# VHH binders against o75319: the designs that were tried, part 144

Target 1, 181 residues: o75319
Amino acid sequence: GNHIPERWKDYLPVGQRMPGTRFIAFKVPLQKSFEKKLAPEECFSPLDLFNKIREQNEELGLIIDLTYTQRYYKPEDLPETVPYLKIFTVGHQVPDDETIFKFKHAVNGFLKENKDNDKLIGVHCTHGLNRTGYLICRYLIDVEGVRPDDAIELFNRCRGHCLERQNYIEDLQNGPIRKNW
Below, E stands for the ipSAE of ESMFold2; O stands for the ipSAE of OpenDDE; V2 stands for 0.75 times the mean of E and O plus 0.25 times the DockQ between their complexes.

## First folded at step 9 (VHH)

Design F10 (framework vhh_etentamig_d1)
Fold by ESMFold2-Fast, scan of step 9:
Structure F10 (fold): chain B 181 residues (1-181), chain A 118 residues (1-118)
Amino acid sequence: as target 1 above (181 residues)
Amino acid sequence: EVQLLESGGGLVQPGGSLRLSCAASGFTFDDYAMSWVRQAPGKGPEWVSVISGSGDSTYYADSVKGRFTISRDNSKNTLYLQMNSLRAEDTAVYYCARYEDWESFDYRGQGTLVTVSS
């Protein structure tokens, strides 16, 4: 299937690195089979992703794919040198504790193994906004001790789009800290 | 032409079981996550369950967790919902839906009615 995700064209392809962190957020790259449904300036393939990251003078060391589908691109479309991790997340509920734990474990493992470099953790869902922003902010709040409103503001500014899901925002601001990771 | 056709609904007593089926056609079935959505009389739509294209991942609404099981047979382009320990509050029209990966559905079937009563 090469159906373009709803509203995918409305979002910037890739945000900026979140200062003081190793995170960068982006929307899902779409493999070559989707290009017939896109104008040249709308294309955002896996190759385009790495080109845009390089244009910012950054380098990806890990991609975390939060989408609930495998139809957008294949891991084999990524450079062999960049690890890929799939965490299936459904978009209509706050991610459960198991999902939050998996995300935190992956981030902590990457940071431990990449102490001597400045490579980034790239995180995406379909739009690179709600599930992506929630899990990044949840990590910053629970693990790094960042104030919820500061985490959200930092993500919104660097992504170039504000978190849209009110239940995600509410959970980040007022929900419990998840200590299991 | 995308088509989704539900079947298996009917009248059942509280505590009973039903298995719903959805026959899909007109698209590559295993490329898409599939969902069950229900609408009770006088209420808005409620998401029930979703299954990934490969079937490796499933999620359930809290109201049905432990009682309902979603599954699929990609060789037959068919989605299933096994409903156990049915309650009066489960009374609804159940819709098969193609899950768009951003909390939305781009296609939905015509529905099958499930009535749980004595």
Scores: ipSAE 0.548, ipTM 0.758, lowest interface PAE 1.8, mean pLDDT 91

Design F11 (framework vhh_etentamig_d1)
Fold by ESMFold2-Fast, scan of step 9:
Structure F11 (fold): chain B 181 residues (1-181), chain A 119 residues (1-119)
Amino acid sequence: as target 1 above (181 residues)
Amino acid sequence: EVQLLESGGGLVQPGGSLRLSCAASGFTFDDYAMSWVRQAPGKGPEWVSVISGSGDSTYYADSVKGRFTISRDNSKNTLYLQMNSLRAEDTAVYYCARYEDWSDSFDYRGQGTLVTVSS
């Protein structure tokens, strides 16, 4: 079976835009086949994602999917007008330098192509917390020069949940800056 | 009901090769990443390799990088492990496992197939 990811219901569907950035983080949307296992108020489909972002007066210009699965939803479930990028990351491991480079390249490319608008980069893993928070904070630290603790605090506040994985937090606070462009 | 059935194990000499297969049923195979996990005599389980549902991404344990290749055929619901340059320390029961993304673990595994590397 197609079971709901453990603890998925424990997390807010979508956070707030991170001020001073183009990032917004959310948990993975679940396609229609999962609705049998959810109460109406627990549903968070691809359509629900876009509705919730519009309710914040924001607009998505890119979705970056960090999961190592395609069982939750298909790219075809998203509007054709919003680009979708899959960057494969495995859970509990700090993303490797190649993965960090891919993320930075995608973000930099989006920002260059979207200078004349205010569209957001939506980033998610399963819960929109650990892999998502790591890569967003890594970008802010390495590219934007944000202090590690400030980046983590900003992400935690805007996501509405704190980064949980100690190896991710430790790497952000004390790990090397990745200068791969 | 999820079922994973491994085959292809056997006795092989050091430096030899084997190809393992795993037939999967009871779920949409291409929606899930798949892994190989091994357990050597007297030791705990060791993760060997993982492949994404599409086959576009693979990761390997340091002990097997450059020697083992994971692959899949989604039209046949089959996972493969090509093992080259086999060493005595590769001796283990090899399990096919379904990767669970949230927990970075495995929610189902097969019965295993024994690989013995010995002269």
Scores: ipSAE 0.598, ipTM 0.799, lowest interface PAE 1.5, mean pLDDT 91

Design F12 (framework vhh_etentamig_d1)
Fold by ESMFold2-Fast, scan of step 9:
Structure F12 (fold): chain B 181 residues (1-181), chain A 119 residues (1-119)
Amino acid sequence: as target 1 above (181 residues)
Amino acid sequence: EVQLLESGGGLVQPGGSLRLSCAASGFTFDDYAMSWVRQAPGKGPEWVSVISGSGDSTYYADSVKGRFTISRDNSKNTLYLQMNSLRAEDTAVYYCARYEDWDGSFDYRGQGTLVTVSS
C-alpha cells in the first residue's frame, strides 16, 4: 500500500549529525509512488535524502533501515555506492537483545572499515524518532560509555524532536547495560 | 474494503493445541506485516505476535514465546497462529490485525475468535 504513514509530515526529514559520533537520523524516505499524495515541499524521496545530507556538507556511508515494512522504498532506489542494511524492528516494544546486538555489530563493522574517512551512518525507522533514537542511544550508552540522559539529550537536539515512547526512555535510563558487544 | 476474518477458536484443555487462521481481503496482503492481538475477559488488549510481509521476521510476546508460532501463506492471503502448550491464562478473544509500522499499532482488526482454555 501507498498510504502516507500517520504523522510522517509532522517530522523534520533529516536531523543533524550527532557531534562526536558518526550518526545521523532521518524519517523514512518515500518512493515516487507516494508523491501524488504530497505537495512538492513535502516530498522526501531517497534522492531528496542524499541532497539534504549533502547540503549539510556530510556524506552517507551506510543506511540502517529499522522499519518492519518494505513498502516505503526499495534498496535499489539508493545509490549503489551506499550499503543498505535492514534490521526488522517492531515499534511497540523495546528492541530485544538480538536486535541490539545486530545494530551494534553493524555500527562497529562500519567504523572499523571507515577509519580513514568521515562518512556517516544514517539510521531511520518510520519517523526517525523512537526505534532510531533508542538504538543510537543504546549504542552510545553501552559501547561508548555515554550517560543515558546525555545520550538522549544529544539525540533529541540533533534530531529536532524528542523521543516519545516512555518504555524506551525508561529502558535507556534505568535498564541494564547490554554486554552483547 | 479491508476485511480480516478469524477462525479456529474453541474450547481446549490445558496443555492442548489449537491453530487459528485469518483470511484477509481488500488489500495487497504481502505489503503488510500482520499481528495477532488477544483480549482476555475484563482486560485490555495484549499484543501476541507479528510477522513481516515476506514472512522472514517474527516477534513474540514473552508470555507466548516458545509455545506459539505465527506464519503466513501469501498465495492464500492467510495468516496463522499455531498455539501449543495452552494455559488457562491464554483464554481470550484472538484478533487478526494489520500492523501499522509508524507506532507498532494496528489500523484494522477482525471480529475475533474465542479461545477458552479450561480444566
Scores: ipSAE 0.568, ipTM 0.764, lowest interface PAE 1.5, mean pLDDT 91

Design F13 (framework vhh_etentamig_d1)
Fold by ESMFold2-Fast, scan of step 9:
Structure F13 (fold): chain B 181 residues (1-181), chain A 118 residues (1-118)
Amino acid sequence: as target 1 above (181 residues)
Amino acid sequence: EVQLLESGGGLVQPGGSLRLSCAASGFTFDDYAMSWVRQAPGKGPEWVSVISSSGDSTYYADSVKGRFTISRDNSKNTLYLQMNSLRAEDTAVYYCARYEDWGSFDYRGQGTLVTVSS
């Protein structure tokens, strides 16, 4: 079906670029078939995503899709010039080490290949909040050495919404660093 | 309308195996992740397993990992749960459920009873 995800309308479509990083977070874009259930100001298609990024004078170089579904939009709905990576994550559970390592590898690979530009890594789950915020903050803490509270504050401020899942927050603040190498 | 119909439950001895099936109708099956949820007598619901829409990703509860295998056949609109090395504590009504990405279930079937005892 084409029903709107619960609470999807409650969240801002796109956050701000996180200063000092290449990350920008957003909620899942919904393909055209969902628009019949949305007011014009509520629409957020893949095209709308790219328009909003351009309005911020930014450019996407990679989209990482953390949803556990493919029904909201298809990779084919995105410009062919922007790579798309699917990392399946389930809601409510802290991502496992394999998922965290996949995310880190994708980010590190993008940064290595994009040293000569300022393109952004766009990250989303359904609401662009809990799974998205967890993995971005986990990267900043484990790879960039950012203090957990600082990473969370930066994400919350730039996303425009605070991380909601207590188990995710607890893992970020007090959990082990996931060493990749 | 959305319908999920479970089958394959029954009485089995400890160490035995059962395969559950769930026939789905009323929606585009290959658009949705699917899950198995169980409820033991006198207990609350426990999530068992989930499978992505294409079958490329699966997750399991720690209690069943290594013993149960979730699978699907999108050409038949059918979800499966292969249960091996069954234990008395696996006794429950098993429900097929349609998984919402953010971690909830919007539809479930009527369930099929699995009893593990002599």
Scores: ipSAE 0.612, ipTM 0.807, lowest interface PAE 1.6, mean pLDDT 92

Design F14 (framework vhh_etentamig_d1; at its last look DockQ between E and O 0.71; V2 from the best seeds 0.00; counts 0 for: pae E 3.1 > 2)
Fold by ESMFold2, look of step 10:
Structure F14 (fold): chain B 181 residues (1-181), chain A 118 residues (1-118)
Amino acid sequence: as target 1 above (181 residues)
Amino acid sequence: EVQLLESGGGLVQPGGSLRLSCAASGFTFDDYAMSWVRQAPGKGPEWVSVISGSGESTYYADSVKGRFTISRDNSKNTLYLQMNSLRAEDTAVYYCARYEDWGSFDYRGQGTLVTVSS
């Protein structure tokens, strides 16, 4: 398997830093072996990710990988100076409370350890949209007290694409606030 | 050519145990999450369990949680399902499936029949 994920070409590779937060979202980078199936302008490798972040005058301090597979790239493909964390998140389901807790714990730990710099938390799933948007918004709502519609609008604008899964949107807007870590 | 070959099914009494195996070939096994799916007679397919490529993350359907254990041996390219405390409603054909990261699967074996009856 090095087939291109369904609809992956349809999404912008990297979003913009979300103002007032330490988050930036992107679609999964694809290791070089996938490039046989891509036109040159379609390529988005781990190296391309870091180049695009640098072009925005930003720096990644953590990558949170929400995919349930290791086929897209290996952590060894990333600079050793950038911490990598995998939070296995099954697709097409609203993330469960354990997954939400792990995400909040990782973000809170990052903010504590990086209070003296301005590095970003990069978050991706396959497309950098639904699972990524849900967990970022869940954090902003539960931990920062952001209104659901404001969190969703901020994510959509900065990602450059709107959240698509209605069950995620409904849970963010009308679901319970999770008061745990 | 992706191949998934299930084995270990059979007839068992309620309360009994079975261990299913799935031999995988034709792909880099540890790059993929793997799943068990079952289909009871006259019913649609039901997702049973999922395990990540390295084996450190698992999920179970509520109907089997606490009774079934999914595992894998990446050195042997083999997926397992340990089924304990079996019930009549566990009767089904059990399929080994390669899980897609976005919530579906792309390959499935031919299945192994599990029958739980007195």
Scores: ipSAE 0.353, ipTM 0.687, lowest interface PAE 3.1, mean pLDDT 90
Fold by OpenDDE, look of step 10:
Structure F14 (fold): chain B 181 residues (1-181), chain A 118 residues (1-118)
Amino acid sequence: as target 1 above (181 residues)
Amino acid sequence: EVQLLESGGGLVQPGGSLRLSCAASGFTFDDYAMSWVRQAPGKGPEWVSVISGSGESTYYADSVKGRFTISRDNSKNTLYLQMNSLRAEDTAVYYCARYEDWGSFDYRGQGTLVTVSS
């Protein structure tokens, strides 16, 4: 289907690279079938994503898609040179340990294989905010040893929007470290 | 028009099993994740289970893990919930809902009542 996700228009298409990391967050790009329901300036396609990343003088090396649907765009809409990883993640629920582990494993694998470049890990859910922010912050906290408040502040600043879900924030600030292996 | 119609509810004893069905129409069924939501008397709604469009991924609330199984037949535009080892606390109206990716729903059925009682 091509009905526009609620509040999708309210969020910046693409954030900024998070300093000191390889992460960049963005809202879900929408395939061409959605364009008829959008003003030209509201459109944000997979092609637009890559154009915006290039405008920042960056390059995507991996896309992690956290959405729980496949209706927004197809992996075939992406360049073949950029690997695509789907991690089905339900909304508004703190991701379970398996989901967190899958994310960490993917990130660590990417970093191991991409030591010779500076390509980015692009992460998105629907709005590129809550699920995306939680998993990025969870990684920074659990794997990089970053203070929870620092991780959250860094993500919020770079994404241009603040994490909204209190359960995510609370888990990041006060929840247990998740298993890394 | 989007329509969701639940069936299969009823009275069952603790430890019993029940299978719910949801017939969907009015939209491309396999484009959407589907979900079951329940509401017990005097309680707020609770997500029970979610399944992706293709059925590749499933999610379960902790309260039903290991007991409930969500599935779908896209050729029949039908969603299912197999409920085993039912408990009194599973008593609720169960709703079929079209899942919005971010953790909501835009359509749900009228519900079917499941009563678990000795």
Scores: ipSAE 0.826, ipTM 0.906, lowest interface PAE 0.6, mean pLDDT 95
Fold by ESMFold2-Fast, scan of step 9:
Structure F14 (fold): chain B 181 residues (1-181), chain A 118 residues (1-118)
Amino acid sequence: as target 1 above (181 residues)
Amino acid sequence: EVQLLESGGGLVQPGGSLRLSCAASGFTFDDYAMSWVRQAPGKGPEWVSVISGSGESTYYADSVKGRFTISRDNSKNTLYLQMNSLRAEDTAVYYCARYEDWGSFDYRGQGTLVTVSS
């Protein structure tokens, strides 16, 4: 069914840019067909996403979709000027090394191609919290050398919600660094 | 009305193989990831495997990696679990479940019993 994800309404649509990075996190946008189940103030379509980013005086240069479904919106619902990357991740376990490597490669590629602008990497899962926060923090820890607690605190503050999955938090704080290069 | 109906369970010897099926109805099957979850006697539920709507991506619990294969036929609205090299510890009721991508299940079938015994 065309149902709203559990607890989706409980989360802020879009966080703030994480200072010192190119990351911004948000919950999954829902295409127009979901609007029959939403009050006007609850709507968060792909169009609404871009309007809210502009209201913060920011611009998206890449969207990374971490959801394990295509039912929420279609890549075609996004502006043709913004690249879209799908990385299939499951919400109940820590992302595996292959997934982490794919995320790091996509981020590094974007940064290399966008050295002369200030465009953001938008990252989302369903709620824009656990998988999203894990992969962003993992990048900051492994690639940028940020202390785990500092990365988590920065993400929590900018997203406006704290990481909830204890296994994700434990892996970030005490797990091994995943470093190929 | 969402319905999930498992079949294919039975008694098998250790080292044997078994194929489970799950017939889905009442929703657009290829829009949803699907999962297998099992519950052994006297234990809590254990997630086994998940497959994306298109079948492009699969994930497995460490306990079944290399032995079990999840697959789907979207033209038949059917989910499968091929179980090889079965062990006594695989004895459980196996449930077909519709996977909510943040790591939850919104619908679960009635289950099919798999008993591995020598």
Scores: ipSAE 0.729, ipTM 0.849, lowest interface PAE 1.1, mean pLDDT 92
ESMFold2 (binder alone), look of step 10: mean pLDDT 82; pTM 0.828

Design F15 (framework vhh_etentamig_d1; at its last look DockQ between E and O 0.82; V2 from the best seeds 0.70)
Fold by ESMFold2-Fast, scan of step 9:
Structure F15 (fold): chain B 181 residues (1-181), chain A 118 residues (1-118)
Amino acid sequence: as target 1 above (181 residues)
Amino acid sequence: EVQLLESGGGLVQPGGSLRLSCAASGFTFDDYAMSWVRQAPGKGPEWVSVITGSGDSTYYADSVKGRFTISRDNSKNTLYLQMNSLRAEDTAVYYCARYEDWGSFDYRGQGTLVTVSS
């Protein structure tokens, strides 16, 4: 299906790099078949994503796709030089420990392999907000020892939108630290 | 235009099994994750299970894990729920729903009643 996800137009396409980290968050890119339902200034294709990252003088080294669908774009729509990782997550509940582990493992592996460059880890769900913000903040809290409120504030500021799902915020602030990889 | 039609409900004794089906039409079925949602008498809706369009990933509510299995046949535009080891608390109208990946259910069928009682 070619319908635009609800509220997708309400969000900025790409945030800014989160200072002190390798993370950048964005909303899901939409392949060319969606463009007939969008004004030119609303288009945000995979190509548009890379152009906007370049305009910030940044370079993507990994894309982590958290959506529970494959209808928005295909990995083949991305440059061959940028690895793509799909982690299926549902938007109506906090990501489970297995999902958190997979995310942490992917991030740690990227950082180890990219010590000689400054390439970014791009993370997105549908809106680039709740699942995206949760997993980035969870990584900062659990692995990097950032205070929960500081992680959330950093994400909100750099994404340009505040985390909306109360259960995600509650888990970040008061939930247990997941020390499994 | 979008239509979802559930079938397979009925009266079953505790410990029994039922297989629910949902016939979908009016959209490209394999592009969408599909979900089962239930509503017990006098209670609000409870999410039961979800499956990706490709069938590569499934999730279940804790209350049904190990007892229920969600599956789909994209060649027939049909979603299934195999329900085993049924309990009285599984009594509900079961709805087939189209799942938007960010956490909404944009279309729901008419429902099929499952009654677990002796």
Scores: ipSAE 0.744, ipTM 0.868, lowest interface PAE 1.1, mean pLDDT 92
Fold by ESMFold2, look of step 10:
Structure F15 (fold): chain B 181 residues (1-181), chain A 118 residues (1-118)
Amino acid sequence: as target 1 above (181 residues)
Amino acid sequence: EVQLLESGGGLVQPGGSLRLSCAASGFTFDDYAMSWVRQAPGKGPEWVSVITGSGDSTYYADSVKGRFTISRDNSKNTLYLQMNSLRAEDTAVYYCARYEDWGSFDYRGQGTLVTVSS
C-alpha cells in the first residue's frame, strides 16, 4: 500500500531558488508512515522540507502540489500559515491546457498578493522534476517570454537534475506557445 | 494480496453501450487513482481513462473522449467504465489498473473482453 515512489530516493529533496523568479522545486515529501521503508538519511518529511527551506534563508508562501494522488502526505502536515494548492496533474502525458491554465492562474495570483515580500512558490510533483519542470518552464516561456532553452537550463541547474521526459522537453522547445483563456 | 477483478464485457453491436466494473481488494481503494487500459488483439496496451482517488478529476484518451465515462464508488471499492457509442475499434480486453501518480499503470486481472461487431 504505502510503497516508496519508484526512483524517489534518487533525487535531491529540495532544489535552489531559481534566480529572477519566485520558484523553488522539490520532490514530494512523504508522511511518517513511509519511513518504515527508509533509512534515516533517506527521509524527507513535510517538516524536513520546511527545515531545508529555512536553511537556505528562504520562506515558502505557497505550495503547489501537482501529484495525481493524496496518499503522500496530508495538508495538515504543513504549517497552517502556508497556503496549499492541489492541481491534479497526470504524469503520463504533457499537461493539458486546463492544467497549464490552473498553474498560471495560481502563480499570477500569488505574485499579486505577495508583491511586498520575497516568499517563494514551492512546486512539486512526485520527483519534483518532469511535471514540475514542465509547468515552471511553461510559465516562464508563455508569461515571462523566456526562451525555451534558457528556461530549461535554469530549471535543471537549480533543481540539480535534468528534465528526463523527452516528450515534455520537445513540447517546451518546439511546441506552440500556450495562450490560456 | 492486491486484487483487481474486471467484469461486464461482452458482444455488442456498433453504437451500443456497455458498463464495465472492477472490484478492488487488498489495498486502500480511496488512496489510489485508478485507470482503464485496453489491449486489442495483436496490439500493445493503450490507456483509456484515469480517475483520482476521490473521483474529482478524470482524464480520457482522445479516442474515447465524449463516449466513455470513468467513475468510482469508494463505498463499494469498485471502478466503472461506461462505454457508449461503441465502435469496432473499441474491441479489446479491458484491464482495471492502479494509476501510479508519475505515470505507470499497475494492472493484475485478466481483464474483460469487449467485442464490437455486427
Scores: ipSAE 0.505, ipTM 0.792, lowest interface PAE 2.0, mean pLDDT 91
Fold by OpenDDE, look of step 10:
Structure F15 (fold): chain B 181 residues (1-181), chain A 118 residues (1-118)
Amino acid sequence: as target 1 above (181 residues)
Amino acid sequence: EVQLLESGGGLVQPGGSLRLSCAASGFTFDDYAMSWVRQAPGKGPEWVSVITGSGDSTYYADSVKGRFTISRDNSKNTLYLQMNSLRAEDTAVYYCARYEDWGSFDYRGQGTLVTVSS
């Protein structure tokens, strides 16, 4: 379908690389069928994503799609040179341990295989904010040992929007460390 | 117009089983994740289960894991909820809802009442 997600237009298409990491967050790009419902300046396609990343003098090495739908775009809409990983993640729920583990495993695998370059891990959900921010922060906290408030602040600053969901914030700040193996 | 029509609710004893159905129309069914939401008397709504458009992924609330199974038949535009080992606390109006990816819904049916009582 081509129903525009609610509040999708309210968020910046692409954030900035998070300093000290390989992460960049963005909102979901929308396939061509959505364009008829958008003004030209509102359009954000898979192609636009890669153009915007290049404008930042960066290159995507992996896309992690956290959306719980397949209607926004198809993996075939992406360059074949960039691996695509789907981790179905429901909204507004703190991701379960399995989801967190899948994310961490994917990130660690990427880093292991990409030590010789500086390609980015692109992460998105619908708005590229809450689910995306939680899992990135969870990784930084659990794996990199970053203080929760520092991780959250870093993500918010780089994404250009602040995490909104209190349950995510609370879990990051006060929740237990999740298993890494 | 989007329409969702639930059926299959009724009275059942604890430990019993029930299968709910939801007939969907007015949209491309397999493009959308679908969900079951329930509301018990005096309580707020609760997400029960969610399934992606293709059925490749399912989500369950902790309270129903291992007992409920969500499924769909896209050829029939129908959503199902198999409920086993029913408990008194499962008593609620169950709604079929078109799932919005970020954790909401834009359409839901009128609901079907499930009463679990001895």
Scores: ipSAE 0.815, ipTM 0.905, lowest interface PAE 0.6, mean pLDDT 95
ESMFold2 (binder alone), look of step 10: mean pLDDT 83; pTM 0.837

Design F16 (framework vhh_etentamig_d1)
Fold by ESMFold2-Fast, scan of step 9:
Structure F16 (fold): chain B 181 residues (1-181), chain A 118 residues (1-118)
Amino acid sequence: as target 1 above (181 residues)
Amino acid sequence: EVQLLESGGGLVQPGGSLRLSCAASGFTFDDYAMSWVRQAPGKGPEWVSIISGSGDSTYYADSVKGRFTISRDNSKNTLYLQMNSLRAEDTAVYYCARYEDWGSFDYRGQGTLVTVSS
């Protein structure tokens, strides 16, 4: 069953680069097998993702896939030159400390190896909103010392949609800083 | 059509073990994460465990960690739940469910009853 994820059409395909960071957020790309269920203007394939990033005069250097499935697209659908990292996260709960640590480690490693370029870290879950926004904001708060409300506002503005899950927002605003080293 | 058929439930004594199975059909099984969800009499559904399509990732509810093991055999389109050290509070109808990524389930089976009692 190749069905379109619930509410996937409600979200902007790709946000804008988050100024002062290397992050860009987007909803999950859907491989060609989903095309028959979409109008042309609704299509957002892996190819469409890269075209939209290029239209913003940006370049992806890493994709972090936070979905708990591989049915939407395969890593093979991406250019060989762009690393792909899968971090399995479930959508109904705040990511656990191990998941947060994996995300931070991947981001730190990318930044260390890409000091001499301006390539972006692309992050997505199904809608590119709750799990995506949580982990990006958690990184900004814990690693870069950004105030929680500032991180959330920056993400919301650049994604073009506000974080929806109250438990994620509450954890970002009032939860502990994760010391994962 | 998507079909999920659970089996393996029954009566077991506290401290005992039981293995549940779920036979899946009507979709590409290894493309989907699968879960076990339970519902005790008079209570709402409680999520128990989830396994990724490849089997590389698993998560468990705190109430079952260290006692239950979720697994799958993609060659047989079958999901399993190995239940050890069973407690009276594990008594419930256990449902196999297909995970709709972002936090919900789109299909579940008819369920299999597990009763833990002496």
Scores: ipSAE 0.620, ipTM 0.802, lowest interface PAE 1.5, mean pLDDT 92

Design F17 (framework vhh_etentamig_d1)
Fold by ESMFold2-Fast, scan of step 9:
Structure F17 (fold): chain B 181 residues (1-181), chain A 118 residues (1-118)
Amino acid sequence: as target 1 above (181 residues)
Amino acid sequence: EVQLLESGGGLVQPGGSLRLSCAASGFTFDDYGMSWVRQAPGKGPEWVSVISGSGDSTYYADSVKGRFTISRDNSKNTLYLQMNSLRAEDTAVYYCARYEDWGSFDYRGQGTLVTVSS
């Protein structure tokens, strides 16, 4: 189905690179079939994503897609030079330990293989906010030792929108460190 | 029009099993995650399980993990819930729901009653 996800238009398409990290967050790109339902200035296709990243003088080396659907765009819509990883996550609950572990392994693998470049890890869910922000912050807290409130503030500032789901925020601030990587 | 029609509910004894079905129409079934949501008498809705459009991913509420299995047959536009080791606490009306990936249950069926009682 070609209906625009609820509130998708309310969010900035692409955030800024999170300083000191290789992360950049964005909302889900929508394939060209959605453009009939969008004004020209609202369009955000896979091509638009790469143009906006380039406009920031950045380059994507990996896309991690956290959505629970393939209806928005296909991996084939992305340049062949950029790896695509699907991690199915649901928006109504905090990601489980298995999901957190998969995310951490993907990030660590990318960083190991990309030591000699400055390419970014692009992370998105539907709005590029709650699941995206949770997993990025969880990585920073658990792997890089960043204080929870500092990780959340950094993500919020760079994404241009604040994490909305209280259960995600509470888990980041008060939940256990997941040492399962 | 989106339509979801549940069936398979009934009376079962504790420890018994039951299989629920949901026939979907009016949308491209394999584009959407599908979910089961239940509501016990006098209580609010409780999410039970969700399955991705392709069937490659499933999630379960902690209360049903290891006992319930969600599955789908995209060739028949049908969602299933296999319920094993049923408990009195599983007594509820079970609803089939279309799942928006960001966490919304946008369409629900009319429900099928499951009663677990001796």
Scores: ipSAE 0.720, ipTM 0.855, lowest interface PAE 1.2, mean pLDDT 92

